# VHH binders against Putative polysaccharide deacetylase (cda1): the designs that were tried, part 7

Target 1, 320 residues: Putative polysaccharide deacetylase (cda1), of Schizosaccharomyces pombe (o13842)
Amino acid sequence: MYETRDLTGNAGKPVDTNPWPNNSKIAVSFVVNYEEGGERSLLYEDEGFETFLTEAGLMPFPNRPVRERSIESCFEYGSRCGFWRILNLFKKHKVPFTCWAIGQAVEKNPVVVGAMEEAGCEVGSHSHRWINYEGVPPETEYEHIKKSVQAIQKASPSNSAPRSWYTGRASLNTRKLVCQVYKDLGLPQPFDSDEYNDDYPYWVADPLASKPGAEDDKGLLIVPYTLEVNDMKYAVAPGFCNSDDFYTYARDAFDVLYEEGLEGAPKMMTIGLHCRLTGRPGRFRGLQKLMEHITSKEGVWVATREQIAQAWSAKHPYKA

## First folded at step 2 (VHH)

Design x08 (framework vhh_8dlx_2)
Fold by ESMFold2-Fast, scan of step 2:
Structure x08 (fold): chain B 320 residues (1-320), chain A 124 residues (1-124)
Amino acid sequence: as target 1 above (320 residues)
Amino acid sequence: EVQLVESGGGVVQPGRSLRLSCAASGFTFSSYAMHWVRQAPGKGLEWIGNIDYSGSTFYNPSLKSLVTISRDDSTNTLYLQMNSLRAEDTAIYYCAKVGSYFDELPRYSGMDVWGKGTLVTVSS
């Protein structure tokens, strides 16, 4: 897998047929990353604590093998307050989102899965732990993938296994291991979002096939993600300083893709959100403004990633 | 009111075939993926398979050679065809719909509406 790189994609050409319902000009995917309780901590037998994507980076904390309660409480804001603030906004606007949930975070707070399902939102998997999987043994990562799927399904009132997959800091083994776990559990193949390289879904060869293009190759759908329109930039310099920075940037990205859709090149757009970042009141204002902007436009389809994947697959089926 | 009504269950002899139906009402059937799930006595839920709005099917690999899922959007009906029935296929069979699709108001993600089920008993 990854033996060659596709630098061409669609060569700048629009898709042959609009895959979106009602001839929509853009599909918009809001992604909420639910990570709180899955981060590195001595409480979870890790060698240290995690500060990545928190306000804890604003204070000096020497990286020692201790628990830092201040940092833990920054993560807890996401599960205690930020998630619910974000969920209520989506309920108010009657639009869905996809949540990528860390399996361990779900195990520690399973009520969030039922709340998302009640709101009409999809729950996907963000693997079991919020860590970098590069260098993790394949057999260990296999067990993490399996535990994540089972934790989400167990917490689901509808007994739904996650269909959308996103690791983030994935290894070169991740895609094949995910497909293997789903096959071993007797579940339908998930949609893979660990790519950042296009504004449409696209197909790759099934990593479990005997070879690309073989009779057993049923394809794997990629639904690309984004680091561009992502609230992680509030925590990573030289990113967003205030809610207007996020709003202005995300609005401009939406406007460009929407205008391209109006001109005959419909695409998808993803907005990445974190409960402890955008869920904070000051940053949350930017999301409120963005939601108002997006929902004010005609021909915009706000959908779960599973809905986007199904719509794309119907009009653009896999060809080996 | 969204309703799913399963039918076609009953007592059937081993080795026979049986087709279950699920009549859907109260929503735009053609816009939603549909699932079949079963529960044997004293066991947990077992996912059988699904069919998306385009007619693409996905099956539990352990059951793929034994079942076929299809849909008739003109009659709002979902079907499960079962072949070579065995005693271990004795279960209550449920159809379920996924949450909101297209421009319809979202209510739930995953399988948000389940029927009451239809009992299949495989015995001589």
Scores: ipSAE 0.000, ipTM 0.115, lowest interface PAE 21.4, mean pLDDT 87

Design x09 (framework vhh_8dlx_2)
Fold by ESMFold2-Fast, scan of step 2:
Structure x09 (fold): chain B 320 residues (1-320), chain A 125 residues (1-125)
Amino acid sequence: as target 1 above (320 residues)
Amino acid sequence: EVQLVESGGGVVQPGRSLRLSCAASGFTFSTYAMHWVRQAPGKGLEWIGNIYHSGSTFYNPSLKSLVTISRDDSTNTLYLQMNSLRAEDTAIYYCARDSYDFGTSEWLNPYFDYWGKGTLVTVSS
């Protein structure tokens, strides 16, 4: 796995067949990362507290093995307020998002899964804990993947297992372990989003195949993610200072991809969101403006990642 | 066996409303998203919209103000309400089952794996 790097992709060529329904010029994927309750804490037997991607990252906190209640409450804002503010916006516009949910966060607040399903949104897995999986033993990561899938399915009113997979801070073992867990649980293979390298889905060899291109290679679909159009930039410097920074950046990215679609090169766009970041009122204004802009355009398909994966696979099936 | 049976089509005058129904049987209706699709004679398929197992709806932007999709899981029935009908709305209307089963978490190919036989709507004076 990863013995070589594919620096070529499709060599800049447009797809030969528009994969999107009704000849849509762009598929737009909004991703809501539901992480609150899965972050590092002494409450969960971690060695310290987490400040990554919070307003707390801008404050001086001693690096000590203690609980920091202020930081904990910054995460809690996401589950208590930000998630619901974001969900209500999508319900108002009658368009879906894909949630990548941390298994432990779901266990601590399972009501969010039912709320997302009620709103027609997809719930995918963001693994079990919001941690860096590099250096985690494979047997431990296997159990985390399994727990995440089971936690989401248990919280689902429709008893649905997640089809979309995203770890974020993945190890070189993550993709193969995910496929193995899904196989061992008797579930259909998920779609993998731990890649940032293209503007449309593509296939890779099945990591469980005996070798690439072998008779047992059924492929694995990659649906790329983005760090570019991502509200994490509110929490890192230099980044977004205000809601207009997020809005103008995301709008420009959308306009470029949309214009390419009008010219015969339809693609997908992903917007990454976090409940505790964009869910804050001041930042949320930028998402409202972006939603108005995107929904004002003709030939735009706002879809779950499951729907995008399905549409892509129907027109561009795996060729071993 | 899976069956989808559309009804409610016919001849309607421009500006009138019409409601189509789709009766589903042979599968767990409540776990599937359902779609409405239409095809004018000699034209390609045009997706109208869908309704998720949760009841949430998504529409073709060109048709959003003119149609409403709803479902009744107790009677396994899908509905399409159409208002302000125009001559361009003349088409055969199909209900179709989504290929993803939320109850079993299983993908079925092709994208619309079961279609009804269709019901003809003719908009003329």
Scores: ipSAE 0.000, ipTM 0.138, lowest interface PAE 20.0, mean pLDDT 87

Design x10 (framework vhh_8dlx_2)
Fold by ESMFold2-Fast, scan of step 2:
Structure x10 (fold): chain B 320 residues (1-320), chain A 125 residues (1-125)
Amino acid sequence: as target 1 above (320 residues)
Amino acid sequence: EVQLVESGGGVVQPGRSLRLSCAASGFTFSDYYMHWVRQAPGKGLEWIGNIYSSGSTFYNPSLKSLVTISRDDSTNTLYLQMNSLRAEDTAIYYCARGPEGYSYGLWDTDAFDIWGKGTLVTVSS
């Protein structure tokens, strides 16, 4: 599946000069990661606690198999405060986001799914646990994928299974396992966001096909995600120090892609957010300023990843 | 001229089914998200559901078991199938071309750029 690497893409040429609805010059995907309650903890039979992407990551903690309440409460800020602050901003501006929802986090706080659906946002899957799946047995990862889909669907007032998929710290088996689970559950193939390599959707061979290009190859649509325009940089070096760092960086990225769109090469842009990071008041100011900037421009389409995937695939169906 | 024209309304008995149609003209119908909205006498607008350009649907949770939205892009037609009609379903039904990425929780009348004139459905015993 990953035996060769495509280093060329479209060789710097525009794939389509008008790919988005209403002659839009850029499609903007805001993504909210809902991870709180899915992180590593002895409460969940993990070997230890999680520090990644919290203020607690800046504190010295011994490597011991214990619970750390300080860190747990930093994650809880995301579900208790940050999520609701972010959701209210999107409701105020009448624009959607796509959520990467950890299945276990949804099980522990299912009310967030109904709130997002009511607000017109898409709930996608971020697998079951917020862990690195490298080295997890395929049988265990299969069950995690299945549990994630079922947890989100159960919490959904519309009984909707997630159409978009993002693991993040994926194994080399993840893509094939995700497609297999969706097939086994009788669900349409998901849109895969576990790539960071382009500014527009693109097709890959169906991992369940007998071989690439065979008659059973129906393709799989990739909708690339981002680590670049992502508030995780507040928590990792060389990172963002204040809300203006995030705002100016994200604004400049938007402006470049928007200008390229005006010049005949419209693309998509993704902005990654975390409830416990940007949901904090000081960092939140940067998101407010970014939202005002983006929504002030003509020819901008703020959409869910599912909507972007559907618009792209309608104009660019898979060729085996 | 960009236009939406609803049809299929009328008087129907409780418990029966009814299918409404919406004929679109003057734009590339297949590129747009389409919505059904209703207004009962003396009440505000109630969003029924939408259909994406791909054919995927999202419904108001309170109505999801009672309605089905579909589209035929070859004839530029949007459909609303309603089952088990009740007196409370008496309303003017509108099709609308709406913004992509919005749901009822974020919508107001200004969010829809093209509306039909509506078709009246009366459910009477």
Scores: ipSAE 0.000, ipTM 0.159, lowest interface PAE 19.5, mean pLDDT 88

Design x11 (framework vhh_8dlx_2)
Fold by ESMFold2-Fast, scan of step 2:
Structure x11 (fold): chain B 320 residues (1-320), chain A 126 residues (1-126)
Amino acid sequence: as target 1 above (320 residues)
Amino acid sequence: EVQLVESGGGVVQPGRSLRLSCAASGFTFSRYGMHWVRQAPGKGLEWIGNIYYTGSTFYNPSLKSLVTISRDDSTNTLYLQMNSLRAEDTAIYYCAADTYESGSLYFGEDYYMDVWGKGTLVTVSS
């Protein structure tokens, strides 16, 4: 049996204890999606090519069971150019991001994991393939989760397994399977980011517990992600046309949450980025301007999702 | 007044183990990340590792198999366990507190220098 959805959250009230270090007014999570090499392609034995979230997705390509080099090269821009441009910006500002790394993409370009660790960034898991997991058999999804964790850990110079998890297009089985894989591998339970419903981390029942609220229920921490402040809108209508559209939107979202923090309700904010989208020079200007704006403010904590999860859980432990 | 006091140093033979302590006072210890740093004679500072207020640890990859960092928030004490000591481990060992409460900063030596102890000398020799 599936759990009901919680429509109440914190009922519009500030949390009773400031969750962030040094009384920070907002925690900012920059997320970089590293997906290139994990998309649908006949090259990877899929039934067709991927058309979603590239410039090629906005152009007319007949959907046939063939390889499309134009689409392949649009994805490759992310790994060849966009990732490095984004990483260099974060290195210059001395602030971290969290990466959602697709396991197959890491296997094809493992050098990106070491580069992120050297820069002080967190490498999280984005499962093994950049696909919709709805309808994938549970045994197959289990193996994908396991392969993703192992690929990231193998590519890590520090031999670190990902602590943060995000699937995106998750199945109803995903959360339980992720917890099961981590348990089977002897790893601590990950922080789950497959929710978009709040500006705070929050707890849900442990999917491996005998039932919600049972004695064996130790909880699972959710660190919400975003589809709103996300550069995917460059490729999704009605979306963003230029770098100022992204910058203005993200800046306004930051300003609202920051002002709420100043008024006694400190929250978190997530900004979602894709190497092949914001990594393009014309779009990248918006990220540069946003970084300057965010880092110019007092009481702003730019942190990895693992750091945010640890800070929040220390002051707001699971209650059941 | 914030104070950090390291102890447990001394002369130890190669291959042996040693545990260092850092006693903290003047701040809410349980809300801060803590670090261990060392300085060998005539060399620069070397970051050993840190422990977040949650108990999660990160180590210098060159040292991770040789050291363990732990904390006891009930006694405001930070520990460094060192195993298989070598002559090159001879150094003054310092503990340091993060600038911010309730979380570890983005890692980097620059962020560990605000609050440091006076150090404790470890000499590894025959």
Scores: ipSAE 0.000, ipTM 0.107, lowest interface PAE 21.4, mean pLDDT 86

Design x12 (framework vhh_8dlx_2)
Fold by ESMFold2-Fast, scan of step 2:
Structure x12 (fold): chain B 320 residues (1-320), chain A 127 residues (1-127)
Amino acid sequence: as target 1 above (320 residues)
Amino acid sequence: EVQLVESGGGVVQPGRSLRLSCAASGFTFSSYSMHWVRQAPGKGLEWIGNIYDSGSTFYNPSLKSLVTISRDDSTNTLYLQMNSLRAEDTAIYYCARDYGSGSRYLEWSDTPPFDYWGKGTLVTVSS
C-alpha cells in the first residue's frame, strides 16, 4: 500500500449529488481528542517524559529519563477540568460531536466514556497510546488496536465499539491492521480518519481484499481530518497566541467552505480540539464564539463523524 | 520499587498438575504484558509464554499443550498452570515483566525483551 500517491482527487469538481441531509451547505465535525493518561511517562515505563502539546514547552527540563510532574499535571488538567468544560458547552448548545479516545486514557478514567455518550457524542478510537506508531512491530500495534477497541467498549454504558478510527501518528501498517482487528473481533469495518488531504470523504480499496478492484474489495471509507483548524496550534508553530487567533482562523475557514457550499460545492469541515488546550478558560472563549458563529448560519449540518460517513456512503457508494 | 515474587514450586509427581503464582508490586500491573521463563539444571533459559495486558496469550509451540498462563489484575497476580508434568519440566521458573505498553514493544515472533525478573521458584518433578 502507498506505492503511488493520488495527487488528483476530484480534480477540483464539486460532487454531483449533495451528500448532506436537507440540502445542507456544509457538514461540520467537532472532534475532541481525549488523550490524558495515554502520553509518554516513566510511570508507564516509557523511556522519557512527554514533550508535545502542552503550555509547559518553555520550562527547562533535565536531559535524562525522569518523570516531569509539571507536564503530567498539564495533561491532568484536560481530564480533570478541560474535558468537562468542553462537554458542557456541547450539551448547552445540543450540538453533536465526536470524541477520539486513547484506550489507556479510558482505562485510567473510564467515567468519561459514559459522559460522552450521555452528551450525544460518538466515541471513536485514537488507538491505545498517544505515541508515534512508526517502527512499532505489527504484532504489538495489532494488540494496541484490539486493546483500544475493547477498553472503549467496556467503558461504554451501551456496550458500543468505536466505529470511527484515528491514530494520528500512524505507521504504513496501521490501516490494514485496524481492518484486520475489526474483522477478527466480528465488528463492522470502521471509518478511517488518518488523512488530511481533502474536504470530502472518499473511498479507497479495502486493505484486506486480495487486490484492489477484486470481487472481495468492498472499499474502505476515508473521512479526512485536519491539522489546520486544530487547537494544537496553541502549542505548535505557526501558533495561536490567544483565543481570538483560534476563533478568527476557524471562522475564516468555515466561511470559505460555507460560501463554496452556497455556490454549489457543499463540503465537510473538521475542528480539532484537545481537552488540555481549548479546555483552558482563556482559550475556551474562542470555542464559545465559534459555536455561536456556526450555529447562527442557515443550512449548516453539525454531525458526528459516523453520521457524516453514513450520509456520504448513501449518496456516493463505493465503485470498485 | 518494582518487585516480582514467584511461589508455588516444590516437589511434584510425574503426570500431575501444578499452579505457580507471581505477585507483582510497585507498578501498574494491568498495563503490562507478563512472561514466564524457566531454566533447567545446566541449561539455558527457555521462554514459556506471555500474556498481554489485553489477556491474549502466546506460547512457546513446544510447550503450548502443557501450560496455560492467566492473570488476575484485581490482585496483581500472574499464574502459570502446568499439566502432565514430566521429569524434563524440572527447572527454576521465573516471571518477568515486558517493557511498557507502546513505546518499548514486544513482538510475538521474537524473544521479547524483559526489564524486571523475580528470583524464581524451583519445581522438581520426581518419584
Scores: ipSAE 0.000, ipTM 0.084, lowest interface PAE 24.5, mean pLDDT 86

Design y01 (framework vhh_7yz9_2)
Fold by ESMFold2-Fast, scan of step 2:
Structure y01 (fold): chain B 320 residues (1-320), chain A 123 residues (1-123)
Amino acid sequence: as target 1 above (320 residues)
Amino acid sequence: QWQLVESGGGLVQAGGSLRLSCTASGSIFSINAMGWYRQTAGNEREWVAFITSGGSTTYADSVKGRFTISRDNAKNTVYLQMNSLKPEDTAVYYCAADLYGWSDYEPREYDYWGQGTPVTVSS
């Protein structure tokens, strides 16, 4: 699957001068990560507690297999307050987002799925647990993928399975296992977002095909994600210090891609958000300013990842 | 790219009921809005009802209270339940999908259409 690396992509050339609806100059994907309740904890029989992507990651904690209520409550802020603050902003602006939903987090707070559907947002899968899947046995990862899809579908008032997929800390087995689970459940193949290497959707060979380019190779559509325009940098060095750092960085990235679109190379952009990070009042100000900036521009299409995937694939079907 | 397949049309007596179904080749949850239009010979297509991705519904005044639109995202299907049918409801009914959508809850324009299913209401 990863036997060769494509270092060329589109060689810096525009793929299409008009890839998006209504002659839009940029497609903007806001992503909300819903992870709270899926993080590592002794409560869930994990070997320790989680500090990754919280304010608590900078505090000294004992290196012992215990529960840390301080860190647990930092995650709980995301589900109790931050998610709702973010959702209300998107509802106010009538702007959709795609959610990367952790299956276990959904099981513990299923009302968020119905709230997102009511608001016109897409609920995608972020696997079952918020962990690194490297080194997880394939059989275990298969069951996690299956549980995630089923948890989201069960919580959905419309009984919808997630169409978009993002693991984040994926193994080399993840892509094939995801496609296998969707096939085994009788679901259409998902759109895969576990790549960070382009500003356009693109096709790869179907990992379930007998070989790349064979008659059974129907392709798999990649919709790239981002670690660049991502509020994780509030918690990860060299980091964002204040809401203006996030706003200024995200605005500049948007402006560059938007200007390229005006010059004949329209692309997509992703903005990654976390309920417990940007959902905090001080950081949230940066998102409010970014929303105002993006929505003030002509020729901007704010869309779910599924909508972006379908618009792109309609104009650029897979060629084996 | 998208295929919309309609079913459930036919002949019905005034005062009767029919349920139309429209099944999409892909996930209907990703579609901004799905709706029903109808057309009589010599006239333009007129809007009947629509349902947004969030489940909000709107109806034309002529059918409000008699028709109900719903969706089943697991089956990739949208339904139009038609009650208390009148001869004036006789038309070819078309399913339509606004695939792309913008940052609002109301459909602006439909991108894909079905082939149409005839409904005849006897007087």
Scores: ipSAE 0.000, ipTM 0.128, lowest interface PAE 23.1, mean pLDDT 87

Design y02 (framework vhh_7yz9_2)
Fold by ESMFold2-Fast, scan of step 2:
Structure y02 (fold): chain B 320 residues (1-320), chain A 122 residues (1-122)
Amino acid sequence: as target 1 above (320 residues)
Amino acid sequence: QWQLVESGGGLVQAGGSLRLSCTASGFTFSSYAMGWYRQTAGNEREWVAFISSGGSTTYADSVKGRFTISRDNAKNTVYLQMNSLKPEDTAVYYCARETYDFGSWLDSYDYWGQGTPVTVSS
């Protein structure tokens, strides 16, 4: 896998002038990262505490093999308050999101899966732990992938396994391992979101095929994710200082893609959110404004990643 | 600032043994999991063995029962004892530090050593 890099894509030309349902000019994917309870902690037998994507930068924390209760409580805000605030907004507007759910976080708070299903949202997998998988043995990562899928399915009132996959901090082996786990569990191949390189879905060769283009190559659909329109920028450089920074940035990105859609090049847009970041009241105002802006426009399809993947693949089936 | 320095590679006949060492500096060694990877010409790096900060070990199927990973926190060193070597074990071996907690107070970059070559003759 990854023997060559595709630097060309579609050479700046539209792949399809009408790829979305109801002649929609843009497909909008809101993503909620549900990570709280899956982060590193001595409580989970890890080497130390986690500070990534929290208010931890406001306080000095020496690197020590201890629990930091202040930081743990920053994560807990996401599961206790932020998730529910975000879910309620989407319920009020009657539009869905896709969740990247960490398996261990789901195990510790399984009620969130049923709540998302009741609201019409998709629960995807974010692997088992919120860690970098580069240093994890393939055998261990295989078991983490399997545990993640099973944890989400067990928490699901409809017994639904996640159809969409996102690791984030993945290794070069992750994509093949994910496909192998889904095959071993007898599940349909997932839609892979561990790419950031385009504004529409596209196909790659099936990593389990005997070789690219062979008869057993059924393809793998990539639904690209984003680090650009992502509330992680509240916590990392280049940063957002206030809710209006997030709102104006996300609004401008939406407006550009929407206008391109009106001109015959409809695309998808992803907006990444974290329960403990945008779920905080001051940051949440930006999401409310963005939701109002997006839903005020004609020809906008707010959809789960699974719905986007299915609509795309129906019009653009894999060609080996 | 960090550094990983591998040593112990060389030429050995099939069935022989080698012990690789990786000495770390610039970070709190005892707090991190460490791993060994190998790379053959023209191929991607392949994971070989892993040891957690607590001393738990995991091995790739191809080396189970033949290789042993261990660590000495007092010396900031991780070891790979390679027994019953096969020509297929010929590769450049790399030491790596587990990375996590990206963008936090804990430095989370990919830490790799320069590698040490191992050649097993038949």
Scores: ipSAE 0.000, ipTM 0.134, lowest interface PAE 18.8, mean pLDDT 88

Design y03 (framework vhh_7yz9_2)
Fold by ESMFold2-Fast, scan of step 2:
Structure y03 (fold): chain B 320 residues (1-320), chain A 122 residues (1-122)
Amino acid sequence: as target 1 above (320 residues)
Amino acid sequence: QWQLVESGGGLVQAGGSLRLSCTASGRTFSINAMGWYRQTAGNEREWVAFITRGGSTTYADSVKGRFTISRDNAKNTVYLQMNSLKPEDTAVYYCAAGYESLDFWPESYDYWGQGTPVTVSS
């Protein structure tokens, strides 16, 4: 039988001890997805092309094994223009983001890793390819995880391996395979972001332990991600039509969590961004407005996911 | 090239069951995502059920809990088990194959069968 899901979480209890530095009322995680060059394409020897999360998704294309240069150029906007526009905004405000970097995309444009490190940002892994890993053989997925980690580390001027992990379209094997690859490479256990179910980090059993709660179970820290406050909604339902739709939605989510923090329940918030979506000038205006709103507030901590994970685990250590 | 051949359609009374089969020939079946669509006269094709290469399934709300999609890669066959049939399920049912697509749009699929009619009466 498959393992059941935990529907109880914190059972509605507030956090007794503020987990964030300087008694901050909210930890804000901006996430930039760097995916361009990792998508399905005949250019990369795949059996078809990708339209997901591009303007091309508005047009009916038959799913045929052809190159579509217009779609290729929609992805290229992210790496050529959108990434740099977004990075420059964070540099101007002197706040970091965490990147979900696709390994193949990094291999094709490794300079982005050094640029992010110089800006104080975290480079996390988004596996090797921007594909659905369901149905991929475990041995193949293991090699993809390994290639992704190694590609990011090789591109890193500090020789840093990614500490945070996010697959997105994960298989049932992904979490265990990720932990196994990190162990086999002699790297510290990663922080897993492949959950969308909470407004704070939480622990699960170590997938490499002999059983949950066993002597060898050192836990695995989950740092939840978001599909809710995510610019993917410019391309998919329930939809954002303009930059003000994104801004007002993200602002309202921030305001609710910030107010809960002021009332004694400090949480984390994640904002998901894509270089080819929010990196477009019209959509980018919404991010500029959101940044101004968030940075104008007292007691807000804009942090990398690694920093959030470390702050949380220091005050909430794993207990079998 | 691929050919998809549907079978198992027919006339059934409300509350009854039918099992549709779709057998693929040509390229290796196991690498493809498979879906079932249905169409009534004068209307566009609507998505019913989807199964990935790995066996993960998803269903339209109108059939969830009543229909089950499954595959047998050794037989190059995908099945749609239809239980608790309603008159509203009357349609021509089409099998479709595509490249690992999770898209619900008919345009995402490269190969289609000829369709098999299902009529549900009281």
Scores: ipSAE 0.000, ipTM 0.121, lowest interface PAE 20.8, mean pLDDT 87

